# VH-VL binders against UPF0128 protein PH1314: the designs that were tried, part 10

Target 1, 225 residues: UPF0128 protein PH1314, of Pyrococcus horikoshii (o59052)
Amino acid sequence: MIKMLEGYYIIENPGVVPAERRFRMKDLKAWGYDLHLGTIEGERAYFISKTGERHEGETYIFKGKEYHVSRTQKEIPENARLLARIIIERGNPYLEVWLEEEDVKFPLTKEDPRIILKRIWEKEKLNQLLKHVRAVGLTTDFYKDNVFTQGIPLPYEEYPPKVRRVLREVKDIHRDLTGFGRFVFQYFGEVDKMHNYRLYWTLPTLHLFDIDIANEVDKVLGMLD
Key: E = the ipSAE of ESMFold2; O = the ipSAE of ESMFold2 at other seeds; V2 = 0.75 times the mean of E and O plus 0.25 times the DockQ between their complexes.

## First folded at step 1 (VH-VL)

Design zi03 (framework fv_zigakibart)
Fold by ESMFold2-Fast, scan of step 1:
Structure zi03 (fold): chain C 225 residues (1-225), chain A 123 residues (1-123), chain B 107 residues (1-107)
Amino acid sequence: as target 1 above (225 residues)
Amino acid sequence: QVQLVQSGAEVKKPGASVKVSCKASGYTFTGYYMHWVRQAPGQGLEWMGYINPNSGGTKYNEKFKGKATMTSDTSASTAYMELSSLRSDDTAVYYCARDLSEYSSSGDYFDYWGQGTTVTVSS
Amino acid sequence: DIVMTQSPSTLSASVGDRVTITCKASQSISNWVAWYQQKPGKAPKLLISKASSLESGVPSRFSGSGSGTEFTLTISSLQPDDFATYFCQQYYSYPRTFGQGTKLEIK
């Protein structure tokens, strides 16, 4: 989801925006960085952290469903937002974050994630990567512009015919798709079963898919052999 | 077929206000920040600010604070930019432009532009 | 504010020529530069991002290079459709700033 990459994330340790700007993905769950759905009371959304504390936060709308991203009890300024991205370095996924008011627009690591992924990509043959279910995906103009793949995307015509059939089926399921690319999908399970979503991780972003779309994408990608 | 279609040319007197619109189509409107860039008769491009259509959050170039107000209407997929207390030096072509990446560390540069709205301030 | 200075302000060339436009930043901006093409009466069109990354659909005769404070846009074999004004833009810090433009005109 667009809004999952801006605003406030759930922080189980209230009162702080993380001082570190880069996190290993496995550590985020241990630190309590997780998505919660808030309850809606009048005009304000509330959420309950795993520590049992009630917080107020921003409400986001995706495909007609509302998501709530929490913030700490010791609130950061109302005009501040935490932006995030995900990268892979030496095969390990990292989340990088920064405040929107920071006026520097470059990767928080010393190297552009695309260069790192290109180095990884260059160690693999294209057909080997395309056979992996996580190596193939479709995107809208938004995802094409804002999501980086664990590989170099090819023009549609240059993919093998079997891969093109898979991409066409996935495109047909997601009506908003206007382009395509290769993506590594990392499944984090169902973010919110009450609202029927599954979280997919693609570089450099996190986004949500409706569970029906997620299941059909999984099915179609499973055809890639 | 991403398109940004702006409102027509305006001729205003000093002291008036003008509101320029930018209607987006062919993509998810709330997925991208919308920026405003002006081009004075001297042909230079000048960044005015952006609006996040999903939240209504804005960031202004300090030069345009108090002069420009950016808003958006998600149901109409339309961004707006209002200029107040117009002066002759506000005469310019005003462009809306889509940020290539709202979440990328490399935003803000612009992949699609509106056709421009000419605002002329004369007495 | 970061000041972007383009040179030359006007460049005369013939079809088939190799042309180079330069852009200098008042401070180091790594590679956070985009290049745009603007034809008379039209909106700018994105050509290059991150100093050297060619945008989809832009002809391969366009290329960008540079890092730090000095950047160049090169057209390897000028075509009639390339006569336009070119702008560089930094997106390293706010406010985003543009060069003054280089008008490429027919000789």
Scores: ipSAE 0.000, ipTM 0.407, lowest interface PAE 19.2, mean pLDDT 61

Design zi04 (framework fv_zigakibart)
Fold by ESMFold2-Fast, scan of step 1:
Structure zi04 (fold): chain C 225 residues (1-225), chain A 121 residues (1-121), chain B 107 residues (1-107)
Amino acid sequence: as target 1 above (225 residues)
Amino acid sequence: QVQLVQSGAEVKKPGASVKVSCKASGYTFTNYYMHWVRQAPGQGLEWMGYINPYSGGTKYNEKFKGKATMTSDTSASTAYMELSSLRSDDTAVYYCARGYEDIVATTFDYWGQGTTVTVSS
Amino acid sequence: DIVMTQSPSTLSASVGDRVTITCKASQGISSWVAWYQQKPGKAPKLLISAASSLQSGVPSRFSGSGSGTEFTLTISSLQPDDFATYFCQQANSFPLTFGQGTKLEIK
């Protein structure tokens, strides 16, 4: 479990950057952010800085916490702190729902800025999806019995046409966001319907994004500068 | 990782029946249709039909109505295809394949290894 | 039934060649064509869906194009592992139907 350092923010390893053109490590670096792999209290963590030069093998002690990073700067830039604070202040109900479940295997706390940064980094695509979900009467939620499905609860052709449209958009977005969490949404039809349609949206995996997505992050950073 | 594992080869006499199994793993069995596709020796692929493991509902290619019966066992994540009143022209490799929907189009993203059924006197 | 006709039925080629396989539908099927590769003794493998959408893990030398009634699978630079039989499939309506196959063999 990785804890937030007072006055500093940490990003967990997002995993392997996918082959998709939309997610490249160089894109994050191109507009002035560095991502450094390190450890905090023996657990893997990433540190972000808005700008910087890197040196290998540095060990830092901050407020009694030991962390190892590859960078010349010992402090996370103010812009990264502001981003994390903006995200925390906005809140996300899916974090609460997910973290309340007993068998959640997500190692981060709801207050960890890395969880929140994942959602901001995918903000534009998620906002587009959520507009369509709401327009067709679907809601996004986690599976209540703590069972994560890798697929859609019913075969595609058995869904109503409006739900199929949303599923098509989910497939398109998932294709673009390789490694992004699976999508599952909840649809409640009229009371006389034979059964409910359920689609649930999982926590997104942190990715290094292309420049268009990075521009949305820059806008958020600019709002409280 | 998704896998479809089929039962072994069968040799049958004309008039007999045969039941081929297809065990699914690595995904939620009830979330995808299971299709059956036949391939006669040296010939192309022919779609036989599908079963929806969630509902037990089936759709058959008209050519195979009354010849093939599709069933599934959700607890075992296994689909079955039974052929009745076997004739020599039923000799073929039979594949199970997972249906993947692309909007309204049906393609097969994962296949079983195939089961050879030989009908001979 | 929608009839899918492939050409050629057999194709002899060498490593490094650009090869093209054509598939024609007896009626309009929009872009709803999939392409499969089948090696001797093996099950078919999905290469392309929706006429041009490359399946994850399939080499970029494979590409598909077409709409309506005429579709094409292209291998830009043939590799040894590509010698196989290729099938098109219309995904538009039931019953689902396949082309007769194109056997790609070493020249």
Scores: ipSAE 0.000, ipTM 0.398, lowest interface PAE 19.1, mean pLDDT 61

Design zi05 (framework fv_zigakibart)
Fold by ESMFold2-Fast, scan of step 1:
Structure zi05 (fold): chain C 225 residues (1-225), chain A 121 residues (1-121), chain B 107 residues (1-107)
Amino acid sequence: as target 1 above (225 residues)
Amino acid sequence: QVQLVQSGAEVKKPGASVKVSCKASGYTFTSYDMHWVRQAPGQGLEWMGYINPDSGGTKYNEKFKGKATMTSDTSASTAYMELSSLRSDDTAVYYCARVWDYGDYGAFDIWGQGTTVTVSS
Amino acid sequence: DIVMTQSPSTLSASVGDRVTITCKASQSISTYVAWYQQKPGKAPKLLISKASTLESGVPSRFSGSGSGTEFTLTISSLQPDDFATYFCQQYNSYSWTFGQGTKLEIK
């Protein structure tokens, strides 16, 4: 079971979110709804009703179903589900969206994901990627927690050729797995780094498919060495 | 209420293998990474690696690659760590410990009681 | 690998004393440090995570501080139950590493 993270508002009417937020937030789009993130105050989360009233609680609503969370983030009931994960470094959230398998609609494919990756790898044109490149400096180690203070983001042209290829493939993988952007989340401020030369980019589907796609990207990157 | 219970002490000859188990209860087994840490007699703690029980993915300390194999059985809520080609310097207490796999957590909040593995001829 | 070095290796103190244990990392690890207490024959017990966050159920006399490369664990008024070995751990990068331990003993 996927853990339910405390500290999120799930709001029916986006316009009723309070003006002041302690953490910088972006609207998230997930399959079938918009998710709005609000204030986290210590261990408490706050829900905003459709009328704009603020309520404290430990119950989260995902697509009309209520999920109860444990009092602490270290012990989560088996019936809880991770709606979104937030890691806050210097006030900037890093966001991941985790959805129930029943709620996720992916493009159907009869091809092995490895064949899709090989096909993507052979593509060459990538104009839009350059404008949105937000990669971090590379380390050879994987960090369990996202460490935004290590490494230095580089302009696209300064990355090694193999890394530039991976950045293009990550975007293509997202397109191929999600169709036309069914699942979207935003980073603002800092950009995460992951395993070795693996980088990712608003890829909620990478997490929804577990680590298999990330491992395949790592394998493809290894073939370039 | 949350606990990790490990298998009992083992005495092995050099060259043998040993498989230690760690049974989880009181929480969702697949929501936490399971790490293995060893402690040689009178020595400090040494991280061996972890398994993600949800994906089966593993990360090993380079020192233990090819020596340790980590597996898990989600239906039994049990993690396993097997050591092959045992040597006398593998004599240690082996601990399993959980880590929350989300957020900025990396601390071992719950530990098993330890399994003593003694390697002698 | 990041090397974690604790000092002192052994510390002798009396009940009621304020004691401080230091942990130094060979490179910057932000605040990704945990502290553990271990008594003979027992598994380690988590005291502090993220350099300064006190674990639930741990007495308030324990505190942690630091960032970057130097971290400290402080016990403000030592109690008999506190005589144990203490370990720091970094979880900023794999492989995760522990300090060599500080044995706190009665003097």
Scores: ipSAE 0.000, ipTM 0.414, lowest interface PAE 20.2, mean pLDDT 59

Design zi06 (framework fv_zigakibart)
Fold by ESMFold2-Fast, scan of step 1:
Structure zi06 (fold): chain C 225 residues (1-225), chain A 124 residues (1-124), chain B 107 residues (1-107)
Amino acid sequence: as target 1 above (225 residues)
Amino acid sequence: QVQLVQSGAEVKKPGASVKVSCKASGYTFTDYAMHWVRQAPGQGLEWMGYINAGSGNTKYNEKFKGKATMTSDTSASTAYMELSSLRSDDTAVYYCARSPLEWSYDYYYGMDVWGQGTTVTVSS
Amino acid sequence: DIVMTQSPSTLSASVGDRVTITCKASQSVSSWVAWYQQKPGKAPKLLISKASSLESGVPSRFSGSGSGTEFTLTISSLQPDDFATYFCQQYDTYPFTFGQGTKLEIK
């Protein structure tokens, strides 16, 4: 399971210094980040922008000097350090990046900020997936629309348009969360005599390094005994 | 069964245009991107661009911008690639290939289903 | 444009051999590399995506590895059906680019 790592982080030899200091995940370019924060000791340097777009040949101010930055050329101080902070305010994740202040101490980690942003992205996508799974699992609309198939899953194209829209969103969110395996969705519904409707979702292929979405899906569905 | 079926071989004169079709079946056409890739005789593969079948948005290899035009017809589940101002060095096999729509830079990506290819020969 | 260079351009091997094909990117492409197999007169077939993810239906003797600028495709025990041309492709940065191909021939 991924847990969001709120807190302070240090980045040594970042390769670039972004002009902006605060980035809201939702202000980054759509759901496709092309976000490069530079490397600790790598061969490439990039800016991050509010849109998440990589910029080449931009200028920035560092310690009162203007620097010209190109994709492959590092023209920043050799021992530059950035302090990064991940914070959630009113449910909105933010990344703040600035030069480390000599007089500031925090319990820090040296994790790459691209990995930190990736974990924020994955948490947000997981939240969207769980929201959609819960909505589908708790609604009786499928019964009214004659979607119960006696436990036999249908090919995606054979589901009603309303159900396909929900399944497409779930598939897209799941694809964004996984780097391995193939996502196949199966739907199984059973009517409870206590007027409860139990919807079961089967995720036959789900391989993640640090998120167990199957457990979270089962938890969100709140399956009764 | 997922399948992409392309139009037949074409022989064109220099300066003409050609429009290749790629008909999809066995899946929801609008949920995938359709890529176009060419292969000159005895040569490697060259990516030309893709079209998002659902939105109609395109992304071209700059080398083909203004030369190739990609379109799609959702009602027919068919993608098209038109190549204009043909030259002899446009002689190649042109493939269509589908991939999942790419909205995140971190989504792994591969062209998992390919058409059989359309041979375009440019000569008099 | 990112240039993908494959090595070797041709490889002669026997059934049962372990073969490795290398693909080098001119710039880092992280893990955004796919491998394709192409037989004469046929369209390419996806084998591996994201450097190491085996495509459904592809035999387990195929594997991929690598990150950054150097990637490898390995066939652990070559079968007669494996004699073909293999291409790597990066999809980290537009335009997507392919290697020049490695032709695997019977020895």
Scores: ipSAE 0.000, ipTM 0.406, lowest interface PAE 20.1, mean pLDDT 63

Design zi07 (framework fv_zigakibart; at its last look DockQ between E and O 0.02; V2 from the best seeds 0.00; counts 0 for: pae O 22.1 > 2, placed apart)
Fold by ESMFold2 at other seeds, look of step 2:
Structure zi07 (fold): chain C 225 residues (1-225), chain A 122 residues (1-122), chain B 107 residues (1-107)
Amino acid sequence: as target 1 above (225 residues)
Amino acid sequence: QVQLVQSGAEVKKPGASVKVSCKASGYTFTSYYMHWVRQAPGQGLEWMGYINPSGDSTKYNEKFKGKATMTSDTSASTAYMELSSLRSDDTAVYYCARDHPSGWYTEYFDLWGQGTTVTVSS
Amino acid sequence: DIVMTQSPSTLSASVGDRVTITCKASQGISNYVAWYQQKPGKAPKLLISAASTLQSGVPSRFSGSGSGTEFTLTISSLQPDDFATYFCQQLNSYPLTFGQGTKLEIK
């Protein structure tokens, strides 16, 4: 699925992205949460709090309900899965997160994904993602314009090896990590030891909540800097 | 030695199911897409779909949606393809093939299984 | 779907001949073409990727060319081992599609 058109290089993988995705404790921590087992109004439940905000043995009131923390989890429980999806309600995206223990679902949070992504990217110092994000919905768009020359974009046959390597990394991310992606690229050459290029990159929002995938995307966005 | 070894020939009656296995050895199973290709008697090659063992995503040729189900078992380095509700026109040789992403533009099938003959008769 | 049309469907040739097999795509596919050799009862073997890149272990008498909609596989001097069926494949768009094959036979 790699195309070259008039002055553009396009890497497009139209694969199927799962509507829901399993995540690890590592990801939940990167999102800024602790996972607790305890009670809500006396009933056994899993729930989250901001990292470090609540402790084992603590009882507290949140939104009119009494929470008691019996145990703060170090890992996702062996009989459970941490799951999330992006849903659209009245034109706005939400990240819905739950823990599924056997077939029982414990809702954890429903938040604006933009707030959580910004938190992750700031904490993890993913500066390319922060600087170049333009839209967040079911997919997330990045736009980077590093063109300072007045030239015409070059054909692929004139791309230097390092630029071709970036395009391979994008292809690998689409195929191996995200399943879906669209990367539109123009290259204008190197001027004053600076690559002049423009890119537009669309990726599934849900995959950007996997901290390892987010790191790889950030690295690739910065490879020509 | 890098190879794909498929399960043996199957003879089935219409309406039955069959599950073909494709065991990978000599390479990292989850680093490569696994494709399935069909060759009916006297016919050419027909792409059926793929599975990405990393992340479990699949893509099916529309012709085979609902007919074929592709799965993988990473602990066994094995891909599977199940054909359901078999009909006589499902008689074919079924190949697994590895998608080798070496270099830019090189996602070609560089390694093939020996093929599994599925015969549907009655 | 992108249709890959091979010609000829059958080709008779002698050892030492130069042979050209063509493959035409129903729309532009840049250089996203592979060529395969298949002998009876055997799996296909990859010969050429990206329209012109010779795979490791494939004799230099095999070559590929083309871009856009028309592609060729050339065997410069046939050897006895080269009598087989040859397929082109496009990898530009899903579903991935193969040409119908060219059977290369001994004259």
Scores: ipSAE 0.000, ipTM 0.400, lowest interface PAE 22.1, mean pLDDT 86
Fold by ESMFold2-Fast, scan of step 1:
Structure zi07 (fold): chain C 225 residues (1-225), chain A 122 residues (1-122), chain B 107 residues (1-107)
Amino acid sequence: as target 1 above (225 residues)
Amino acid sequence: QVQLVQSGAEVKKPGASVKVSCKASGYTFTSYYMHWVRQAPGQGLEWMGYINPSGDSTKYNEKFKGKATMTSDTSASTAYMELSSLRSDDTAVYYCARDHPSGWYTEYFDLWGQGTTVTVSS
Amino acid sequence: DIVMTQSPSTLSASVGDRVTITCKASQGISNYVAWYQQKPGKAPKLLISAASTLQSGVPSRFSGSGSGTEFTLTISSLQPDDFATYFCQQLNSYPLTFGQGTKLEIK
């Protein structure tokens, strides 16, 4: 029996914000959420639900993919990196958390060089972008920097000089990605004002999407030949 | 008033150089990138490059490397574009344009200078 | 380099007509497209950014649509002030590139 994933909530209002005001994956339980380890299409994935809900052994259809819940995770492994995906359905936000093991290297699959190149490129470019964003605190402590009023982007000239500098660097990196692939920069507040404000404390303010895989991966494969 | 005012028309001989100016007013000059765009007579628009006035970093279209040099003077709120070793095919209207970043979305040229006509003839 | 191809090169129309100009990119560029209007002897004027965002002060008869590789600029009811040359621009990657222009003239 396969169940549809409904009624799961993102960490939109954790209730109690840690004193350091930093989102850490290990803090999810302190905020009233359980982390459930499972798999989606053979890849390790974590699903977040309100504390006390039982999902172990269940299989769900989530965005056309089968997600199997193996166990409730007491802690996140020290050697793992956590990637969060936000999905909004019928006005309700859902959070699917993807766990990358620190020792797992791309490529993760033997099939389709296009997928392999996409994953390698995504990982490297996201790390480059986050390095620059972190330098001015754009994806860190909302309360410390108070840079984003209610999660809505400010007019360019109203940003502090350090923030404006990083915004230019991030855009320059994005525009120079034509050799390997392309991504769309999204600031959550411009796409969904309500969800941006709620999600700011729990997820990065900058979301990176691949927008050109069909066109650019073929080009990259040609360059490799 | 927010505006970009460019220097007047120039007539030059082949082999000469020319320096076009673009004076900004009504906004913080160092907060925006300045781009240069060329338009040959009866032709379309061609992007030449940009300068960041807050550090003088530049990016050139490969086609114009070694031909165009972009500089700025923050005390005068003026950007400059110099063309060297002029040839007849450098005859064009040269525009400066302000790069208005729309936050995390695409940049666009919301403010343009009136253009400077450069004519190269023997 | 990303090549932007505009069609038609020239379009003849009458006041009150609905006109559509198309711009095609040689590669996917999401919504990173701007549209400009240029009148003879004048600098280009920004009409639309991000493929569909109408700029302040631009009449509502102008609209933009499209994503990926095909984009359109539509004027719902042509006015005398609209006879000009229109250019699309991609801002996805360097070097930035423009279409060759569409000249809209009186029929």
Scores: ipSAE 0.000, ipTM 0.442, lowest interface PAE 12.5, mean pLDDT 64
Fold by ESMFold2, look of step 2:
Structure zi07 (fold): chain C 225 residues (1-225), chain A 122 residues (1-122), chain B 107 residues (1-107)
Amino acid sequence: as target 1 above (225 residues)
Amino acid sequence: QVQLVQSGAEVKKPGASVKVSCKASGYTFTSYYMHWVRQAPGQGLEWMGYINPSGDSTKYNEKFKGKATMTSDTSASTAYMELSSLRSDDTAVYYCARDHPSGWYTEYFDLWGQGTTVTVSS
Amino acid sequence: DIVMTQSPSTLSASVGDRVTITCKASQGISNYVAWYQQKPGKAPKLLISAASTLQSGVPSRFSGSGSGTEFTLTISSLQPDDFATYFCQQLNSYPLTFGQGTKLEIK
């Protein structure tokens, strides 16, 4: 939904933040991991390691258990799905990741999503996300203040075409990519060829682990710079 | 204007309860956590806990668990803190503070209410 | 709980002086430190976040530094408006904790 409130332009798609999401090998690699098939304590399993840390044929001890790498995967196995969810425990967010092969789940990791998101965004050079993130939980909040003038926010009817295009891109992201979002925007006009604006953007954290969605959000955050 | 306005001073007897309000304006209430901090006369600052207004989840400093109850009313953009079983050592100024969390840093308090003085005396 | 120990507790200084206030954490807390200024009868005001990030509207004579366990707030040339009490706060772990405060007084 779109509404005007006290000099704000608001683009909101209210709904339920998805409980879990399917991801691709490119996402897992952007998170900084390799996926292996092998054994844990002699039993067939899938597991991860940091990119480049472990190799095919390697046997190693990790947290008291013996791992053997039979095959490092180039793609998610044909009969499997890479899945993840955000879990809140005692007010702290965690990213849980697993591989589901047919009906069997193989836990891969449970980590602070902030560590992984920072790694992704640095590796992918998503500078707008890095600079403007303000909170990470079930949702992630961004705040950007690019206001250099004294004045009252302009009404939507006075927004230039490029600003309106940004708002359409936000609406499309909420509709087509994330399913949930809240974007709060103020526009103060253009002074010396610089757009003066302020924004707050709340998006589902889980979707920001999809590198294509993260790239699109980063692009939109920088469109008026 | 962006501000937090708290309810007025309270004088209570030991054993009573008090409910302090903190009304937010000029920003999206559900986008920020609300913290409560106390300051006894002539003393430093002590963090009491927070509430996330979007889901009413809370975290309490163990020292105040059972003493303080934090709630919010999203439709009124108002956070509340109730202190129960008041004692004379609960006499303090109580602040609400909005956090400004960064995804890389924990919460810091960029906006504070004016404070509510609670005096507990017989 | 992480204990933040400020020093000194009270500091007397003159206008124009360079002033340094120190906070020591009981364990490593990276750069998760904020600094606040509080004047009598008023709420604290945020000066510095993330150990060194100056908040908008705060005069450039204020600066913060440090990482790990030791952090400093520096006022490069003290002004009359700077006489107040200063608090550090760690934001690494719950419960969030403040230093005991440093009262900056006119000499």
Scores: ipSAE 0.000, ipTM 0.430, lowest interface PAE 15.0, mean pLDDT 87
ESMFold2 (binder alone), look of step 2: mean pLDDT 91; pTM 0.943

